# Ledger of designs, part 23: VH-VL binders against Uncharacterized protein AF_1118

Target 1, 158 residues: Uncharacterized protein AF_1118, of Archaeoglobus fulgidus (o29147)
Amino acid sequence: EDFSMDAEQLAVVLLKNTISNLEMSNKFVEILDNSGSDSVYQNLWGVIYGALAVMAVNNEVTTALLDEVSKSQELSSKVGDAINSLGENSTVVFGDVNGSKGLTLILRKESEVLQNGSYPYSDNETLSEAYARVVAEFTSRSVDFIVKLFSKIDEAWV
Short names: E, the ipSAE of ESMFold2; O, the ipSAE of OpenDDE; V2, 0.75 times the mean of E and O plus 0.25 times the DockQ between their complexes.

## First folded at step 6 (VH-VL)

Design S19 (framework fv_rolinsatamab)
Fold by ESMFold2-Fast, scan of step 6:
Structure S19 (fold): chain C 158 residues (1-158), chain A 122 residues (1-122), chain B 107 residues (1-107)
Amino acid sequence: as target 1 above (158 residues)
Amino acid sequence: EVQLVQSGAEVKKPGSSVKVSCKASGGTFSSYAMSWVRQAPGQGLEWIGRIIPIFGTANYNQKFKDRATLTVDKSTSTAYMELSSLRSEDTAVYYCAREYSGWDYSTPFDYWGQGTLVTVSS
Amino acid sequence: DIQMTQSPSSVSASVGDRVTITCKASQGISSYVAWYQQKPGKSPKLLIYAASTLQSGVPSRFSDSGSGTDFTLTISSLQPEDFATYFCQQHNSYPLTFGGGTKVEIK
């Protein structure tokens, strides 16, 4: 069904169909159950990268998409780890910004360098290793996490 | 570095459709939204809608929702705006403009195409 | 929709003058206002997109102020290249809306 073709196409397919659809949810469980493989890494990366693009452009959508995740400190930490590991054109901060408790998203241009440059993973971990760890930790929560995150995107972009 | 190049001027009859292209070069095409804005002769700026290339999903100004269609071809880094059921009041210069991802905010337009004049006359 | 009202619609000024353009939003938009410059036959150019946040390459003589509903663009010492039409835009909510424009012309 073309889910493994490339990460950007997977993101497009998911946003045009509701993730609460059983078939779509089962596809994500299948992908995440293969934790540690290149296909799991690429497919999850594409989905998260796609969500970040929507979040960065629409501030209202950004808060809505992260709202459900923020209710769990553990899930917020793991989402932050995954997003911060995306590399050159994205990073995210979790915390209090402009006097409000919240989550913020910063997208970098691919040629820009942020001053801090640090990711919330061990300095002895490669990017691929950090993602494999995060994906493995998400396996037991994959359906709820993906359904919540991307159903909110679908609602905003109908 | 980023450059947006639009297709040439068009003359259309009332009731027809027009499709304007906007080719991006330099920078990242897929990570930013592409908006369309028009300006009637001697008038101000009016936002039509936007598309995020990575998703192919568009949002529209309610005034244009039933007539405008925004699409992209990622392989050529080209965005398109099609406007149907043209009327004389649709005569305007149409611009594509990139929405820059600023820190924690909705994005203003940091790069603009040169504009495409669409004239609708009987 | 948020309506943006600019004043004046035109101003005649000389090189070296201080020029002030105002913009009023029909509802609160915090500080989410952008300012654009448009020269005849050309596309708009982004000048400022938050208080004191100048777009790269924009001269320091351009500044903005205001929050809530009332906003001001100031050119501290008008230069020959500054004769143009200026637009404000709110980017607080969709649909994005623009002011009617202010033409800064030679006296």
Scores: ipSAE 0.000, ipTM 0.478, lowest interface PAE 14.9, mean pLDDT 64

Design S2 (framework fv_rolinsatamab)
Fold by ESMFold2-Fast, scan of step 6:
Structure S2 (fold): chain C 158 residues (1-158), chain A 122 residues (1-122), chain B 107 residues (1-107)
Amino acid sequence: as target 1 above (158 residues)
Amino acid sequence: EVQLVQSGAEVKKPGSSVKVSCKASGGTFSSYAMSWVRQAPGQGLEWIGGIIPIFGTANYNQKFKDRATLTVDKSTSTAYMELSSLRSEDTAVYYCARDRYSSWYGTYFDYWGQGTLVTVSS
Amino acid sequence: DIQMTQSPSSVSASVGDRVTITCKASQGISSYVAWYQQKPGKSPKLLIYAASTLQSGVPSRFSDSGSGTDFTLTISSLQPEDFATYFCQQHNSYPLTFGGGTKVEIK
């Protein structure tokens, strides 16, 4: 459906409402549960959940999200910078409401055998740089997908 | 560090309007919601409304929506609250307050201005 | 509107005492309650928000317990700097509403 709000503004409103409203967060999880194993949908949920988790820790990243959600590359760079002190073969898990279902973002060196859900990074790329690049990929799809989710959320709340 | 500095005390006649300013330090202004909360002498806190500077969107407590107007001037990092049709019951200290990271639009407040006393009397 | 009812309106206490302040919401607000401290002539200061999360720099003697409609702010061992008025606030729905305040005064 058509909305007069720009996709970027809509994404910011959805992210803000997800933070502020437990019901909306639970509804988003419910929608994700009903989507099956669509990897794009799973990746979008992971990006939003990861952003929420990072926002709890880093003021600068929170500021960037509120103003710059439409600038996926810049946002992912700030998120990557905020994820520091990660060791080699680090795992970032985005849990659901119960922490028993989650999206796993596993960063592994290119020389290692890739596992399901693993994302390679090169020897000359820092873990923060690899995270920023991977988040940029997911975030670049999130604005369009969030616009489409708006209709589902609106219908579910009616 | 974030600092909110409000305009000075005012004395107003019933039926007039008052406009209080709140100047925020630096580049944090556009990224956070700003709310207005009042406190009558010896009384509790009452939320008037909040505004999100990046959108220019204001949300009002229904009690004040017909009299309150919240605006921002991004170029000076200043938020304004105007209250019209003043009554003696509007005598209060008016605070501007910033919302925190996990919640926009004045749902809870981590930095507060020093307050502006508005006295409404003949 | 969600009404926030605080009790007691005032409490007299001595340094070292355990002080409890109760806040009741007229409808369920999950864990979305914040607590503020206000000293005479000063602006309110955030102590606790959302699910008993302490604001940075707030001493661990301050804690919140409860969920749904009934919440309690506890000061485990009252210090001289804790004599102040305390307010609860729900941040679950608009309009935002505050409790009437509890004055903690010296005995």
Scores: ipSAE 0.000, ipTM 0.473, lowest interface PAE 17.3, mean pLDDT 65

Design S20 (framework fv_rolinsatamab)
Fold by ESMFold2-Fast, scan of step 6:
Structure S20 (fold): chain C 158 residues (1-158), chain A 122 residues (1-122), chain B 107 residues (1-107)
Amino acid sequence: as target 1 above (158 residues)
Amino acid sequence: EVQLVQSGAEVKKPGSSVKVSCKASGGTFSSYAMSWVRQAPGQGLEWIGRIIPIFGTANYNQKFKDRATLTVDKSTSTAYMELSSLRSEDTAVYYCARDQYWSGDYNYMDVWGQGTLVTVSS
Amino acid sequence: DIQMTQSPSSVSASVGDRVTITCKASQGISSYVAWYQQKPGKSPKLLIYAASTLQSGVPSRFSDSGSGTDFTLTISSLQPEDFATYFCQQHNSYPLTFGGGTKVEIK
C-alpha cells in the first residue's frame, strides 16, 4: 500500500479537525489536493506535511509556522527531531520563548517537564488547554502562511 | 487607508436582475475577501456571501446561492454582486465589506462600502 | 445555522451612563464574535472582533466579555457619539449571522 497517500489522507483529516472556520478548512484541503505537480507547491507541501505528520504520530505535537519560506528549514529540522525523539510514554509540551507567549515546539517526556518546572503556559493553564490553543494558533498561522504565498503568486500574474 | 466605493441606487422590476459594483482604492485588493451584506429598511443585517480574489472562489449563504453571483475584476479592483429573480422582499441597502480570511480571527468585516439602495417595485 | 439573539432591542440612556448589550449564540462559537456600530444612514463600523480585540481607533470605553454562547458589549461611559444601533455577529462558521440589533437612544 502507498504510505504517502495514507499519510496525506490522515493529514487532511487532522487539518479539518483543527480549523474552526469551515471556509478556510475547505480552501486548505483544496490547496493540498492541488499540490502534486507544481515545484513551489511541492516545497510548501513538504513544510505542511512535515508538521501534520508530527501531529499524526502522537496527536499532541504542533509547530508554529511563520510567514516566510525561510522558516521551512527550521520547521523541517524541528519535525525531524520530534519524530526521532518519540517513544512509548512520550508526550509533547509547548513552551514560552524567554518568557514571551510565543509558539514553539517542545518534545519531552511528561516526567521531565514536571521535574524541570511547570508546564508551558502553566500560568493557570493546563497542558490540554495549552494544546487546544496552540493547535488552533498553529492552524491559523499555517493557513496565513499559505494564503500569503498564494497572494504572492497571484500578484505575479497580470 | 482603504476605501470601498459602491455604484448608485437602482430601481428594478420583480423578476429582473441587478448588478452592484464595489471599487476598492487606497490599498491591496486581492489580499482580502469581499463579503456582501444586505439590510432591508428598518431591519437587521443579512450575509449574502463572499469572494476570495486570490483563489477566485465564492461562498454563498444557502438562501441566496441560486440567485446570487459574486465576481471580481482585478484589473479595475472592482467586486460585483449580481442578484437575479428579484422580489419585493429584496428591497434593501446592499453593502460590500472587506473580510479577513487569512488571520486567526477571520470572517469579520473591517472596511465597509457606503451601501447601494436597491428598490424592487412595480 | 447559528442564531444570534440580542437583548434588549432598545435602551434609553444618558451621557455618562454604563450601557450593556447582550448577545447569545444558539451554539458554541468559542470567542468568534464581532460587534458593529451603525448610525442612521451610515454603514456599520467594526468595534470589536474575536470577542476581545478592539479595532484600531475605537475608544477603550468599548469592551466585550464572554465566551462560548454568551457575550456582552459594555460601553463604560456613554458619549454623545455613541447613540447608535449595535449588532453582534458570529464569525465561527457560515452562513455568517448577525444579532437583531440594539438601539441605544437618548433618554
Scores: ipSAE 0.000, ipTM 0.482, lowest interface PAE 16.0, mean pLDDT 66

Design S21 (framework fv_rolinsatamab; at its last look DockQ between E and O 0.04; V2 from the best seeds 0.00; counts 0 for: pae E 20.6 > 2, off the site)
Fold by ESMFold2, look of step 7:
Structure S21 (fold): chain C 158 residues (1-158), chain A 122 residues (1-122), chain B 107 residues (1-107)
Amino acid sequence: as target 1 above (158 residues)
Amino acid sequence: EVQLVQSGAEVKKPGSSVKVSCKASGGTFSSYAMSWVRQAPGQGLEWIGRIIPIFGTANYNQKFKDRATLTVDKSTSTAYMELSSLRSEDTAVYYCARGGEWYTSDYHFDYWGQGTLVTVSS
Amino acid sequence: DIQMTQSPSSVSASVGDRVTITCKASQGISSYVAWYQQKPGKSPKLLIYAASTLQSGVPSRFSDSGSGTDFTLTISSLQPEDFATYFCQQHNSYPLTFGGGTKVEIK
């Protein structure tokens, strides 16, 4: 059967969703950054940024981690054991570290879709280009946020 | 301005292979997807596949996947399409056509080669 | 695979006529359609791409409309150089596919 084509279609849909979530996260970070003078929003900012960071945890980071894990015999064994320790159905759902089935197959297909460069995101961008753009924006905003947060923490602790 | 110049016409027997070249000039080669499209006499257009020279990766129309091979030589800015196990229905004009850069969503073809007639007959 | 059904297969028209050509996709392709002109013995020439964007050097009498599955190429006032075969192409997903063509002939 043609499971790889079905997983590729699902990967494209999930990538579009991930890109949209990162775009939303980048906008929320920008709005919260501009509102950082209010002490009420200082606490809210921390909670919202933490939630946005978790929501923006990117399948690409997971596939890059799995790729590096697959290159190390020690790490591969530890990750495989950890997955198997979650329960008897965890490998059916998650799959293996090499991405041949389950969720890891979909994550590998997302990486392949991004490397292929053939899938459109919008009239002017491929999925790869949009993904690179939103990740670069997220990284830049996260650096600014972390610098400002640490500055406020230093001030509050003094 | 970008130009795509293809190799000359070929006459082949059934069961043989053909390799058509497409030399690009007048622009950047490595970041632009190169497609191959064929047109049987009096018929419409069929997309065979495309290759992205900077990655060397190809995507094929499933119809041709077992018989077509797309390659590039970046040092000469030349793309190649090889079609094996030729049949009479493979008689067509074969075009190379340039798509967008690998990071764009534009898979239209703004530059086309002049075409290479491949005739398959006994 | 996405089939592109192009109609009519031919049209006879006079200089100055308005000509419309339609393409129907077998499933939604948003606005990812391109249109090509091809004269006998020549390679195709891009006219319009990405939802009504005219290629550089293409006359403004060429236009496109549609979204989803139904698309139309319009030549508002046919000129002598416009007698050719026209193809639509979807560029939403692989494999890239073309319509069967519409031959625009002089009446």
Scores: ipSAE 0.000, ipTM 0.468, lowest interface PAE 20.6, mean pLDDT 73
Fold by ESMFold2-Fast, scan of step 6:
Structure S21 (fold): chain C 158 residues (1-158), chain A 122 residues (1-122), chain B 107 residues (1-107)
Amino acid sequence: as target 1 above (158 residues)
Amino acid sequence: EVQLVQSGAEVKKPGSSVKVSCKASGGTFSSYAMSWVRQAPGQGLEWIGRIIPIFGTANYNQKFKDRATLTVDKSTSTAYMELSSLRSEDTAVYYCARGGEWYTSDYHFDYWGQGTLVTVSS
Amino acid sequence: DIQMTQSPSSVSASVGDRVTITCKASQGISSYVAWYQQKPGKSPKLLIYAASTLQSGVPSRFSDSGSGTDFTLTISSLQPEDFATYFCQQHNSYPLTFGGGTKVEIK
């Protein structure tokens, strides 16, 4: 019953490590003017995994986070429980992002794909273009979540 | 009980580098952020940066970002601060200090090392 | 950067006095201020953090108040061991910054 607290604290750690990357910090500021809402807010672990997809562009941070999860029996168990709690309507997959092993979120709600990353390309796209689009979509949505979480943390902090 | 033990005093020439160590005992080394803070003689406290040992990730005060390097050796529970291109105004006592747990984002300092005096003179 | 302006720079006091030290942040820091005591030749010692969370082992005569930009540390009845320099620190955002210090001197 401490699980939701663990997920929230992981989000804080993820945000702090992202802020240390100047390019990602600038990206947060950039999207604030065009911020929206995302239906994945009802699933906190979906937010965490979405944030990990963004962090996959920084392999060291993502690898360190995943390494620490693997070393902790308690944390590893809670991550497993979170994946299972997504149920039939949600899926988290592991994949390669920007040439490194990362975590990609594909969140479904019944037949609806909330993050559109399950198909490699459309008729008017090369595979490379489709991959770039999917990464950009996941990154944009994950950055929006991180920016909103950052704003909430900053407001509570300030 | 948590204890932070730092390396001994150093005398350096301008333009050189210094590397100070901070060995932690009595607690979980990787679970807590470690900061470095300096104090020039008779002056106030100045934050240099922090490292989270579990991730190896460091954040620096912009004033020091081009000269300071924070690292850790998890196997020996030791944190290091290296400061390059030393100037006379870098003469100070350098402290390591333990912050909050890596997930708290709370960087108040509950345990401090004894301090390492670094003297920069020609 | 958030500047922490501490006042007074020094105060002369007697045992039993009420001492108040003020700290002003250049921008809002909510309640994220910590207070430290430092005696000559020693490392700083944490007294209080996150507005009114007293560090274990610190006497109850130490308290703090304030939110936003204006903060105070109060020593309700000064004891001989309290003559020291006191520093405030914001732990709201990077870089972490300290006040200039207040020396509490024997009258």
Scores: ipSAE 0.000, ipTM 0.490, lowest interface PAE 14.6, mean pLDDT 67
Fold by OpenDDE, look of step 7:
Structure S21 (fold): chain C 158 residues (1-158), chain A 122 residues (1-122), chain B 107 residues (1-107)
Amino acid sequence: as target 1 above (158 residues)
Amino acid sequence: EVQLVQSGAEVKKPGSSVKVSCKASGGTFSSYAMSWVRQAPGQGLEWIGRIIPIFGTANYNQKFKDRATLTVDKSTSTAYMELSSLRSEDTAVYYCARGGEWYTSDYHFDYWGQGTLVTVSS
Amino acid sequence: DIQMTQSPSSVSASVGDRVTITCKASQGISSYVAWYQQKPGKSPKLLIYAASTLQSGVPSRFSDSGSGTDFTLTISSLQPEDFATYFCQQHNSYPLTFGGGTKVEIK
């Protein structure tokens, strides 16, 4: 992040990034939905299963790693210091319930920007309009995709 | 209470460089933006730039972008301002001034150094 | 850059007088204006920031008003210790900029 940037300006940039990411996600789902093949959903279940398997392996590796760390005073101290630093600086990172600092400040600024409704996303629409649009599209497409995906769950491994 | 103590007065020749220090005490240093402001004799205040010690990132007034360099020593809670290619017009009292923490939008200054007179003369 | 036009450049007043200083920003800066007091040979002292937020220890006779582009510092009843130069500053965005200053002199 550029900390020389005004908090409001940062909020605008973050919102634009979020909108852009959702647009990309929507496009991805659209491509999958328009593939015209049931095999896409079956294959996707295969990918999901594979990802879960990888996560399980990673969990075992992580556990083994932490065990090794626990055997070293130096390494444990480093990890402990990191955790303590985060704890001692929680307000630096997360801020407070009033949104006066940290992440809560940024979120408050994003809210203010959206409520203002005058910040442009493009020549044709504001940030607020764009955000509403992509959220609606994302919701619609996600539900449709989920239904289709789950309808093929029993065929995923045939 | 937070105190900012600056280095002593400087007399410099045109074309030379000056480096002014500002030591902070009585509070945290790393998370607060430190700005530098100068004031020519009988004139107003001019913002030079600011640095956030924890990140070492500086933001400059474009007027000084090519000549001013802000740095910090976190271990001694000291901020530095170096100004190169000095001109007679650079004769002024230079202040360090503490702003808000980096994760706030407080760009006002609640604590000031005592000022450092820099005189540029041939 | 945001220009801060401060007026008047100087004002003569007596103890007990109401003193008003104005600053005009070249563009909208919401309420992000700070006011400083500076005495000869001394550093500026923060009086008010974010418009109407009085710095701790500052007498209540100091007040600020305004939003957008027009801002006003008011000393309701001038005291002997108030004779000084006052500056406004926008703290809305970088680069930070100051007004030209107003010297409050004894009449």
Scores: ipSAE 0.000, ipTM 0.580, lowest interface PAE 12.1, mean pLDDT 86
ESMFold2 (binder alone), look of step 7: mean pLDDT 89; pTM 0.922

